# Designs tried in a protein design chat: VHH binders against Peroxide stress-activated histidine kinase mak1 (mak1). Part 11

Target 1, 123 residues: Peroxide stress-activated histidine kinase mak1 (mak1), of Schizosaccharomyces pombe (q9p7q7r1507to1629)
Amino acid sequence: SVLLAEDNIINIKVISRYLERIGVKFKVTMDGLQCVEEWKREKPNFYSLILMDLQMPVMDGYQACNEIRKYELENDYPKVPIVALSANALPHVVLSCKDSGFDSYLAKPITLQHLSLIISGIL
Below, E stands for the ipSAE of ESMFold2; O stands for the ipSAE of ESMFold2 at other seeds; V2 stands for 0.75 times the mean of E and O plus 0.25 times the DockQ between their complexes.

## First folded at step 5 (VHH)

Design s7 (from d5 with G106E; framework vhh_7xy4_2; at its last look DockQ between E and O 0.41; V2 from the best seeds 0.00; counts 0 for: pae E 10.7 > 2)
Fold by ESMFold2-Fast, scan of step 5:
Structure s7 (fold): chain B 123 residues (1-123), chain A 121 residues (1-121)
Amino acid sequence: as target 1 above (123 residues)
Amino acid sequence: QLQLVESGGGLVQPGGSLRLSCAASGFTFSSYYMAWVRQPHGKGLEYIATIDSGGGSTYYSDSVKGRFTISRDNAKNTLYLQMNSLKPEDTAMYYCAKEGYDFWSEYSDVKGQGTQVTVSS
């Protein structure tokens, strides 16, 4: 299962359509805090991939990724792949994502082709 | 196809200066942000500097701010990094990168060959 954190309803609809077409099960959360709490709620390895928008209210994607990585380290959990979703896929943003614990990134607008390639490479 | 070719590296004493160049081809250079990144031996990629498409806005990592200057010449499709007051900690392979570059791909053909900078006494 895929866990999606994205606050924009139009982006949620587009990405959800792509995930349905790819044929994976998924759950949507509307901010970084909801994403962290949903991931913690389930057993380790329940979610095989997290797609995480960098810019969200309450808790942004950088903060959410950092919280998940801290929790994994403190509780000896397996590392879940986390892919950053960014409208600002500039080189410094991409490298900041890598340094924050993200495994990869997808530039907005997200395409079916790019999402499918990421999922095939991780799952 | 897209090509990035770095040059200008070498051996330099602490406190010295070097100017790196990156020759870009295969894309509309003037339309994209460009960056310099480095990789010390046995370590991960470290962000150094970014410049916008027109050259008017620049961004630097704290480790190089005030010592390095990123610039570009869109007429020549060339990106530059002026490195002053070099320290042993600046020793690394230096790469230029285009906006949207995939830094997680171990087998990416989109990264240039790099240019080695060694700061040693």
Scores: ipSAE 0.011, ipTM 0.257, lowest interface PAE 8.7, mean pLDDT 83
Fold by ESMFold2, look of step 6:
Structure s7 (fold): chain B 123 residues (1-123), chain A 121 residues (1-121)
Amino acid sequence: as target 1 above (123 residues)
Amino acid sequence: QLQLVESGGGLVQPGGSLRLSCAASGFTFSSYYMAWVRQPHGKGLEYIATIDSGGGSTYYSDSVKGRFTISRDNAKNTLYLQMNSLKPEDTAMYYCAKEGYDFWSEYSDVKGQGTQVTVSS
């Protein structure tokens, strides 16, 4: 299953439509804290990919990714693929994503083509 | 196959100018953000400029702001870097990079041989 963390309802609808067309199972969470809690609730490897928006209320994507990576290290868990969703591909944003532990990066607007490539390469 | 070919480097005096080109093939160039990165000898990669898929938004690192200009021609599948007021500190191998997969993805890390820029007296 894919775990989507996105707080914008329009973006949730678009990305959900893409995931449905690709044919993958997914669950939506609406902030970084919900994402971390949902990921922790399931067994390791239950989610094979996390799509995580960088800007979210309560806990942003950088914090959420860092929490997941710390939890994996502390518990000797396998590393889940985490892909950042962002409004732009500015170099400082890309470097901040790498430093926070993201595996890849998708700039908005996200296309079905880009999302399909990421999923086929990871899943 | 995905391919990025950099060109236009060379030896130039301080204060001089160069224009780098990157010819892209094997993917839909107009769908991706593109970047220029450089690697001074014996040092890590430095991302210096990015451009969105349509060419409307650009970003520059502090080290090159006001001196370098990134641009693209989506009809020719080509990325450019105009470098003015070159300094010895700009001496490096320059690479173009494709969004996402080229940065730290196992799926795609396509880079060419790069093009050397040397700024010296």
Scores: ipSAE 0.006, ipTM 0.215, lowest interface PAE 10.7, mean pLDDT 81
Fold by ESMFold2 at other seeds, look of step 6:
Structure s7 (fold): chain B 123 residues (1-123), chain A 121 residues (1-121)
Amino acid sequence: as target 1 above (123 residues)
Amino acid sequence: QLQLVESGGGLVQPGGSLRLSCAASGFTFSSYYMAWVRQPHGKGLEYIATIDSGGGSTYYSDSVKGRFTISRDNAKNTLYLQMNSLKPEDTAMYYCAKEGYDFWSEYSDVKGQGTQVTVSS
């Protein structure tokens, strides 16, 4: 199952349609805190992938990623793949995402083709 | 199998120009963002420019902005880099790169042999 963290309603609708077309099960959360809480609520490995926007209210994607990685370390859990949804592809932004614990990123605008390739390579 | 073949490098004087090409095969070229990356001798990889799948949006690093132009021809599965006003610090091995789910891993593992650009008097 895929966990989507995105606060923009239009993006949620678009990405949800893409995930349905790809044929994966998913759940939507609307900020980083909701994402972390939902991931913790389920058993380890229930979510095979987290798609996480970097810019969200309450808790941003960098903070949420750090919290998940910290929780995994403290509980000896395997690392869940976390893919950043980024507004730009600047090299230092990409490196900052990697240093924060993200495994990969998708630059906006997100297309079905790019999302499908990311998912097939991870799952 | 995915292949990226860079060409068009060479020796050029400061202030000169070169046009690099990247021939792509083994994937649907028109579906991917593409990038040019360079590696000066003894230094890390630097992303120079990126272009979206349709060619409508581009990004450039500050070191090349205004001098280099990325473009693509989706009918020929070819990516281009026009390099103008070349400087000695542009001397590097140049690679093209495909956007993918493991783009981060490919950041340091650029495929293909690359093409050498040397800017010297």
Scores: ipSAE 0.006, ipTM 0.196, lowest interface PAE 10.3, mean pLDDT 81
ESMFold2 (binder alone), look of step 6: mean pLDDT 83; pTM 0.841

Design s8 (from d5 with Y101R S108F V110Y; framework vhh_7xy4_2)
Fold by ESMFold2-Fast, scan of step 5:
Structure s8 (fold): chain B 123 residues (1-123), chain A 121 residues (1-121)
Amino acid sequence: as target 1 above (123 residues)
Amino acid sequence: QLQLVESGGGLVQPGGSLRLSCAASGFTFSSYYMAWVRQPHGKGLEYIATIDSGGGSTYYSDSVKGRFTISRDNAKNTLYLQMNSLKPEDTAMYYCAKEGRDFWSGYFDYKGQGTQVTVSS
């Protein structure tokens, strides 16, 4: 199952339709804190992939990713793949994502083709 | 053919300074963001600094903020990194990189062959 963190309702609808077409089960959360709490609530390996928007209220994607990585280390959890979603493909953003513990990056606008390739490479 | 050629690395003592240059060719240099990244021997890539196409906006990793300065000369198709107050942990191969979606996992639009910086007492 895929866990999506995205605060924009239009982006949620688009990505959700793509995930449905790809044929994966998923859960939507609307900020980084909800994403971290939902991931912690389930057992290890329940979510096989997290799609994480970088810019969200309450807790942004960088903060959420760091919190998940910290929790994994403290609780001996397997590392869940986390893919950053960003409107900005600038070198500093892409490399900052890598340094923050993200496993991959998808630039907006997200296409079915790009999302499918990422999912097939991770799952 | 797109090329990036780094130069200016070398051996320096802690607290020293070096200025790196990157000569760009084969693309419209003034149209792209440019970055410096580094890779210590046997370690992963680390982002250092980014500069916008016109040179007016710069961004730095926390590890180098206040010590390094990125700049560019669009008339000369050259990117620079001024490195001050160098520390042993700055020892790495330094690469300049062109804006692109595929920076992740070492998939840049392009990066050069690099220039080695060694900070040793």
Scores: ipSAE 0.012, ipTM 0.213, lowest interface PAE 8.9, mean pLDDT 83

Design s9 (from d5 with Y101F S108P V110Y; framework vhh_7xy4_2; at its last look DockQ between E and O 0.10; V2 from the best seeds 0.00; counts 0 for: pae E 12.6 > 2, grease 31 > 24.2, SAP .758 > .668, placed apart)
Fold by ESMFold2, look of step 6:
Structure s9 (fold): chain B 123 residues (1-123), chain A 121 residues (1-121)
Amino acid sequence: as target 1 above (123 residues)
Amino acid sequence: QLQLVESGGGLVQPGGSLRLSCAASGFTFSSYYMAWVRQPHGKGLEYIATIDSGGGSTYYSDSVKGRFTISRDNAKNTLYLQMNSLKPEDTAMYYCAKEGFDFWSGYPDYKGQGTQVTVSS
C-alpha cells in the first residue's frame, strides 16, 4: 500500500488517478503530521512506499521524513522507502532531502511513466 | 549514440530576446522530461526550466519566471527556450538536459556541450 502526503487538491487528484491506473492501493493524507501519524498507526510493513510533498502545512515533508526515520531507529523498524515530491531539482533541495532521510525524489510535474518506474523499482 | 546539440546563443543587449534550440537524438525524446540548465562563469549549474514529456507542464526558477518559456516539439525531437527581457545576470553557458527518473541525483541524466549567452551593454 502507498501513502501519499500532499496538501494541493489538484496534485492529489492527478497522483491518485495515476496510482489507480498503476493498480496499487493507497491512502491520502494532507499534511506531514497526518502522514506520520497514519504511518505509525499501521504495522511497519503495511505501507511499502511513502510519496511525500516537501512543502505542506502543519508539518512539512522534511520534518515528517525526519520524524519517521527517528521513530524507525528508536523502535528498530525497517526503513520505509520515502520519495520526495519536489517543485524543482536544485542542488540545495536535493541535499536537504538527503539530510532529512529521503530515498529519492520526483520532480513536479509528475507523470504516470515516472511514477510507474519508481513504484516498479521500489515495490 | 545519445546526443544533445544546443544552438541560438550569442551576444545581446539588456532587454533583448534570444531563442535557444536543442536537437536531440539517440533516445526516445517524447518519453523524457527535458530541462534547460545554465552555468554562469565560475559558478555551479542552475536548473532554470523543466518540461514534462508531453509538454503539458512546466517549471521555472524564480530568477527566470515570467521572462523565459520552455517548449518542445516531439515530432522534431527539439527542445526550445524563449528568453525575453534579458538581464546581464542571465549571462551563462546554457545546456539542454535530458532528465532521468533519478533514485538520487539532483543533476541531469545527460547534458549537451552548451551554447553561450552573453548579455552586455
Scores: ipSAE 0.000, ipTM 0.160, lowest interface PAE 12.6, mean pLDDT 82
Fold by ESMFold2-Fast, scan of step 5:
Structure s9 (fold): chain B 123 residues (1-123), chain A 121 residues (1-121)
Amino acid sequence: as target 1 above (123 residues)
Amino acid sequence: QLQLVESGGGLVQPGGSLRLSCAASGFTFSSYYMAWVRQPHGKGLEYIATIDSGGGSTYYSDSVKGRFTISRDNAKNTLYLQMNSLKPEDTAMYYCAKEGFDFWSGYPDYKGQGTQVTVSS
């Protein structure tokens, strides 16, 4: 099961269609806070991967990633893979993601090929 | 497949200058953002500067603003870093990096072997 955090309805539709074609179950959340709350609500291994947009309202992807990592440390949870989704694949953004606790990065526009490769490497 | 070869490092006194070069091959250099990153001994990677594909926009870390200048020559597939007013804190292995997923993967070929800069009296 994949948890998607993305605030843009067009990106949600595209990524959702790709996940359906790949054949994985998933849940969509529309900001970082909803993503953190949904992940906490389920049991520790329910979600095996989080796809996290960096720029979202209420709570951005950096803040959401930090909250998840903090919660894992405080509750002795296994580290869930979190993949950053960004409109720009700038080196300084990629390095910032790595330093913030993300496990990987995926540049927009998201393609079925790249998403499939990341999922097959994790799941 | 991809190759990035850094050069121009060395030993320099505080206040001195160095110019680093990165020769790129195996990809369409003019289509990608390029960056310089560094790694001090025993520490993690630190972002230094980024330049867009055409060379018109540049971005710098606060630690090097006003002292370092990133530039590129797309006809020569070469990236440059002009380093002025060098400080002991600039001592590190310097790496050239291409934007994208390859940058995240950390493969040596994509970041290059690096060039050592040592600032000491």
Scores: ipSAE 0.015, ipTM 0.293, lowest interface PAE 6.3, mean pLDDT 84
Fold by ESMFold2 at other seeds, look of step 6:
Structure s9 (fold): chain B 123 residues (1-123), chain A 121 residues (1-121)
Amino acid sequence: as target 1 above (123 residues)
Amino acid sequence: QLQLVESGGGLVQPGGSLRLSCAASGFTFSSYYMAWVRQPHGKGLEYIATIDSGGGSTYYSDSVKGRFTISRDNAKNTLYLQMNSLKPEDTAMYYCAKEGFDFWSGYPDYKGQGTQVTVSS
């Protein structure tokens, strides 16, 4: 299953339709805290991919990614693939994503083809 | 052949201003994000300003925010950096940079040869 963390309703609808067309099961959370708690609630291999927007209320994507990576390290759990969703591919954003522990990066607007490629490379 | 040529550097006193230019050729300039990066002698690269393909969105590092302004003229294939209120710590080689698809390298797809800016009394 795929875990989507995105607070923008339009982006949720677009990405959800893409995930449906790809044929993967997914769950939506609307902030970083919900994302971290939902990931912790399930067993470690239940989610095979997290798609995480960088800018979210309550807890942003950088903080959420850091929390997941910390939890994995402290519990000797396998590293879940986490892909950042960002408004742009500016150098400072790319570096910040790498430093926070993200595995990959998708610039908005997200296309079905790019999303399919990421999912295919993980599954 | 892809080329980025920076100019406009020089020696200025603290508090002074300079305007850097970057002439681009060999690619469709208007299709790419562009950036200014700098490298103080013996140190690593610092990304200081970026601008989207149309010039509508900009980003600045905290070290230059409020003092520097990035702009572009897509008709002239030229990128600019207006540098005001210059400080000695702004002394560096300044590079014009073109963005690409290597998201995880932490370095731009291509940068020019640079222009030296020295801020000293």
Scores: ipSAE 0.006, ipTM 0.185, lowest interface PAE 10.3, mean pLDDT 82
ESMFold2 (binder alone), look of step 6: mean pLDDT 86; pTM 0.869

## First folded at step 6 (VHH; framework vhh_7z1x_3)

Design w1 (from s56 with Y56G S59E; at its last look DockQ between E and O 0.93; V2 from the best seeds 0.00; counts 0 for: pae O 8.3 > 2)
Fold by ESMFold2, look of step 6:
Structure w1 (fold): chain B 123 residues (1-123), chain A 122 residues (1-122)
Amino acid sequence: as target 1 above (123 residues)
Amino acid sequence: QVQLVETGGGLVQPGGSLRLSCTASGFTFSEYAMNWVRQAPGKGLEWLSGISGSGGSTEYADSVKGRFTISRDNAKNTLYLQMNSLQPDDTAVYFCAKDFSDTYEPGDFDYWGQGTQVTVSS
C-alpha cells in the first residue's frame, strides 16, 4: 500500500488517478501529522511507500519525515521509502530533502511515467 | 510521442496582458479536452480553465473568470490562454494539460507540458 500526504485537492485527484492506473492500493492523508499517525497505526511494512508533499498545514513534509525517521530509530524499525513531492528540483531543495531523511523526490507536476518508475524501483 | 510545448510567458506589469500558446503533437488534438493549470511558487496546482475537444464548451475557475479566455485552433493543434488584467497573484508557471477524454475534468490529465513562466511585477 502507498500512503499519500497531500493537502491540495487537484494534486490529490491527479496522484490518486495515477495510482489507480498503476494498480496499487493507497490511502490519502491531508497533512503531515495525519500521515505520521496513519503510518504509526499500521504494522511496519504495511505501507511500502510514502508520497509526502513538502508543504502542508499542521505539520509540513520535512517535519513529518523527520518524525518518522526518529520513530524508526527509536523502535528499531526498517526505513520506509519516503519520496518528497517538491515544487521544484533546485539543489537546495534536494539537499534539504536528504537532510530530513527523504529517499528521493518527485518534482511537480507529477507525471504518471515518473510515479510509475519510482513505484517499480521500490517494489 | 505526445508532446505539449507552452510558449508566451514572460514579465508583465500589473494590469497587463499575455497570450499563452500550447502546441500539441503525437495525438489527434481535436479528440481531447485541454486544460490550463498553474503552479505558484511554493503552492500546489490550480486548475484554471478547460475546453472540450471541439471547442464548443469552456469552463473557468472563479479566480480567473472574466479575465482569462481559453480557446483552441484544431487546424493548428494549438491551445491558447488569453490573460488580461494580470495581477501579482497570477505569477506562476503555466502548464497545458491533455485530458484523458473529449470532456474536460480538473485533475484527470494524462500528459503535461513543461510549462512557461509568467511573472507579474512592477
Scores: ipSAE 0.083, ipTM 0.514, lowest interface PAE 6.1, mean pLDDT 86
Fold by ESMFold2 at other seeds, look of step 6:
Structure w1 (fold): chain B 123 residues (1-123), chain A 122 residues (1-122)
Amino acid sequence: as target 1 above (123 residues)
Amino acid sequence: QVQLVETGGGLVQPGGSLRLSCTASGFTFSEYAMNWVRQAPGKGLEWLSGISGSGGSTEYADSVKGRFTISRDNAKNTLYLQMNSLQPDDTAVYFCAKDFSDTYEPGDFDYWGQGTQVTVSS
């Protein structure tokens, strides 16, 4: 199952339609805190991928990723794949994602082809 | 391969006008609905307008209704957005987006252009 953290309604619709066409199960959360709490609520390995927007209210994607990585270390959990959703791929954004513990990134607007490739590499 | 190329962006003063174009290739243009979407700096995507494959049906977001006009020329494989009465909060990257079908649905896109920058400031 895929966990999507995104607060923009159009982007939620775009990504949700892509996930439906790919044929994977998913759940949507609308800020970083909701994402972290939903991921903690389920058993390890329930979510096989997290798609996480970098800019969100309450807790941004960098903070949320860092919290998940800390929780994994504290509990000896396997590292869940986390893919950043970014407005662009500028070098400072890419470096910040790597430093926060993201596995990769997708630049907006996200395409069905690129999302399919990311998912096929994980599933 | 599907290709969408936006042109016509630039710098304008408040109250000004711009006409954006999106040239399409790699698919039968008239069979698919087309959309305009924008992204302001540091903000999420905002759907603006859609037009059916034939051009017979159009829809607009409330934020642009009455100021923006979508149109298409199927003989030239080109989508247009006429933008009038531009305001500073219209500053964004503007994308054209191809729908999966001949009817538009906000967010139901399979291909995007690279975008064209529109900046409204004095």
Scores: ipSAE 0.053, ipTM 0.494, lowest interface PAE 6.5, mean pLDDT 86
ESMFold2 (binder alone), look of step 6: mean pLDDT 84; pTM 0.848
ESMFold2, look of step 8: ipSAE 0.012; ipTM 0.423
ESMFold2 (binder alone), look of step 8: mean pLDDT 85; pTM 0.852
ESMFold2 at other seeds, look of step 8: ipSAE 0.012; ipTM 0.410

Design w2 (from s56 with Y56G A61V Y104T; at its last look DockQ between E and O 0.82; V2 from the best seeds 0.00; counts 0 for: pae E 10.1 > 2, framework grips)
Fold by ESMFold2, look of step 6:
Structure w2 (fold): chain B 123 residues (1-123), chain A 122 residues (1-122)
Amino acid sequence: as target 1 above (123 residues)
Amino acid sequence: QVQLVETGGGLVQPGGSLRLSCTASGFTFSEYAMNWVRQAPGKGLEWLSGISGSGGSTSYVDSVKGRFTISRDNAKNTLYLQMNSLQPDDTAVYFCAKDFSDTTEPGDFDYWGQGTQVTVSS
């Protein structure tokens, strides 16, 4: 299953439609805190990929990624692939993603082809 | 291959107007609803307006009602957005988006253009 963390309703619907067309199971959470708690709630291998928006209310994507990586280290869990969803690919955004523990990033708007490639390469 | 190409963006003074165009190819244009969506720098996508395949039904987000007008010319495979009374907060990349079907529901679309930049400054 894929875990999507995104607070923008339009982005959620667009990405959800893409995931449906690709044929993967997924769940949506609407902030970083929900994302971390949902990931913790399931078994370590339940989610194969997290798609995480960087800018969200309550807990942003950088904080959420840090929490997941910390939890994995503390509990000897395997590292889940986390892909950042960013408004742009400016160098400071890319560097911040690497520092926070993200594996890759996608600039918005996300296309079906780019999402398909990411999923095929991971799953 | 479905393709959507936006044009008509540019730099405009506050209070000014622009008309955006989106030329469509690779599908039967009149069979599908079309939408305008924008993305301000560093922000998420904001749906603005939708129009049915025939052009008979339109809808708008409250923040642009009275300022923006969506229209289409099915003979030219072209979608339009007339934008009046532009303000700095309207600065964004504007995308047209093809609906999966002939509904104007926000977020029911599968193809996007590359976007055209609108900048409202000074």
Scores: ipSAE 0.005, ipTM 0.356, lowest interface PAE 10.1, mean pLDDT 82
Fold by ESMFold2 at other seeds, look of step 6:
Structure w2 (fold): chain B 123 residues (1-123), chain A 122 residues (1-122)
Amino acid sequence: as target 1 above (123 residues)
Amino acid sequence: QVQLVETGGGLVQPGGSLRLSCTASGFTFSEYAMNWVRQAPGKGLEWLSGISGSGGSTSYVDSVKGRFTISRDNAKNTLYLQMNSLQPDDTAVYFCAKDFSDTTEPGDFDYWGQGTQVTVSS
C-alpha cells in the first residue's frame, strides 16, 4: 500500500489516477502531520512507499520525513522508502532531501512514466 | 510516441497579453480533450482551462474567466491559450496536457508538454 502526502487538489487527482492505472492501493493525507500519524497508526511494513510533497501546511515534508526516520530508529523499525515530490530538482533541494532522510525524489509535474519507474524499482 | 511542445511564453509587463501554442503529435489530436495547467513559483498545479476534442465545449477556472481564451486548430494539431490583462500573479510555467478521453476533467491527464515560462513583471 502507498501513502501519499499532498495538499494540492489537482496534484492529488493526478497522482491518484496514476496509482490507479499502475494498480497500487493507496491512501491520501493532506499534510505532514497527518502523514506521520497515519504511518504510525499502521503496523510496520503496511505501507511499502511514502510519496511526500515537500511543501505542505502544518508540517512540511522535510519535517515529516525526519519524524518518521527518528521513530524508525527509536523503535527498531525497517526503513520505509520515502520519495520526495519537489517543484524542481535543483542541487540544494536534492541535498536537503538526502539530509532529511528521503530515498529519492520526483520533480513536478509528476508523470505516469516517472512514477511507474520509481514504483517498479521499490515494489 | 506522443509529443506536446509549448511555445509563446516570455516576459511581459502587467496588463499585457501573450498567446501560448501547443503543437501535438503521435496521436489523433481531434479525438482528445486538451487542457492548460500552470504552476506558479512555490505553488502546486492549477488547472486553468479545457477544450473538447471538437472544440465545441470549453471550460475555465473562475480566476481566468474573461481574461483567457482556450482554442484549438485540429487541422494544425495545435492548442492555443490567449492570455489578456496579465498580472504578476499569473507568473508561472504553463503546460498543455492531453486528457485520457475527448471530455475534459481536471486532473485526468496522460501526457504533458515540457512547459513554457510566463513572467509578468515591470
Scores: ipSAE 0.119, ipTM 0.544, lowest interface PAE 5.9, mean pLDDT 86
ESMFold2 (binder alone), look of step 6: mean pLDDT 85; pTM 0.856

Design w5 (from v5 with Y105Q; at its last look DockQ between E and O 0.66; V2 from the best seeds 0.00; counts 0 for: pae E 9.3 > 2)
Fold by ESMFold2, look of step 6:
Structure w5 (fold): chain B 123 residues (1-123), chain A 122 residues (1-122)
Amino acid sequence: as target 1 above (123 residues)
Amino acid sequence: QVQLVETGGGLVQPGGSLRLSCTASGFTFSEYAMNWVRQAPGKGLEWLSGISGSGYSTSYADSVKGRFTISRDNAKNTLYLQMNSLQPDDTAVYFCAKDFSDTYQPGDFDYWGQGTQVTVSS
């Protein structure tokens, strides 16, 4: 299953439609805290990928990624692939994603082709 | 292949108007619903309006109702957005987006244009 963290209703619908066309199961959360809590609630490896928007209310994507990585270290969990969803691909954003523990990024607007390639590389 | 090209963006004063155009190629334009969406700097996509393949059915987001008008000319493979009473909050890149089918559903887009910048500033 894929876990999507995104607070924008249109982005949720776009990405959800893409995931449906790719043929993967997924769940949606609307902020970083919900994402962390949902990921913790399931068994390790239940989610094979997290798609995480960087800008969200309550807890942003950088914070959420850091919380997940800390929890994995504390519990000796395998590292879940986390892909950042970014409004732009400027060099400082890419570097910040790497420093926070993200495995890759997708620049918005997200395309079916790019998402499909990312998912194929993980599965 | 599929190509969508937006034009008509620019700098306008608050209260001004712009008309955006989107020229489509590489698919049978009249068979697909079309949409306008926008993205303000550093923010997510906002769906604005959709129009059915035939042009008979339209819908608008509450934020633009009464100010924006979507239309299409299937003979010219062109989608339009007339934008009136523009405010600084309307500053964004505006995209046209092709739906998967002849009826629009916000979020069911398979192809996008590169966008046209609209800037509304005092």
Scores: ipSAE 0.011, ipTM 0.399, lowest interface PAE 9.3, mean pLDDT 84
Fold by ESMFold2 at other seeds, look of step 6:
Structure w5 (fold): chain B 123 residues (1-123), chain A 122 residues (1-122)
Amino acid sequence: as target 1 above (123 residues)
Amino acid sequence: QVQLVETGGGLVQPGGSLRLSCTASGFTFSEYAMNWVRQAPGKGLEWLSGISGSGYSTSYADSVKGRFTISRDNAKNTLYLQMNSLQPDDTAVYFCAKDFSDTYQPGDFDYWGQGTQVTVSS
């Protein structure tokens, strides 16, 4: 199952339609805190991938990723793949994503082809 | 492969006009609805306008009605957005987006262009 953290209604519709077409189960959360809480609520490996927007209210994507990675380390859990959704693909954003514990990134607007490729490489 | 390339962006003063173009390749252009979407700095995506595959049906977001006009030339595989009465709030990266079908639905896109920057400042 895929966990989507995204607060923008158009992005949610676009990504949800892509995930439906790819044929994967998914759940939507609308900020970083909801994402971390939902991920913690389920058993390890229930979510095979997290798609995490970097800019969200309450808790941003960098903070949420850090919280998940801390929880995994504290509980000796395997790392869940986390892919950042970014407004741009500038080199400093890519580096910040790697330093925060993200496994990869997708620049907005996200294409079906790029999302399919990322998912097929992970799932 | 599907490719969408936007041109026509730039710097313009308030009240000015710009015409954006989007050249499409890698699919039968006339069979699919097309859309314009923008993203202002630090903000989310905003759907602006859609046009059916045939070009006969169009729709606009309230924020741009009366100021923007979508059109297409299926013989040239080109989508257009005429933008008039531009204001600072129109500053954004503008994207063309391909719909899954010949009728448009906001958020129902499968391919996007790279975007073109439009900056409106006095």
Scores: ipSAE 0.011, ipTM 0.404, lowest interface PAE 9.0, mean pLDDT 85
ESMFold2 (binder alone), look of step 6: mean pLDDT 85; pTM 0.856

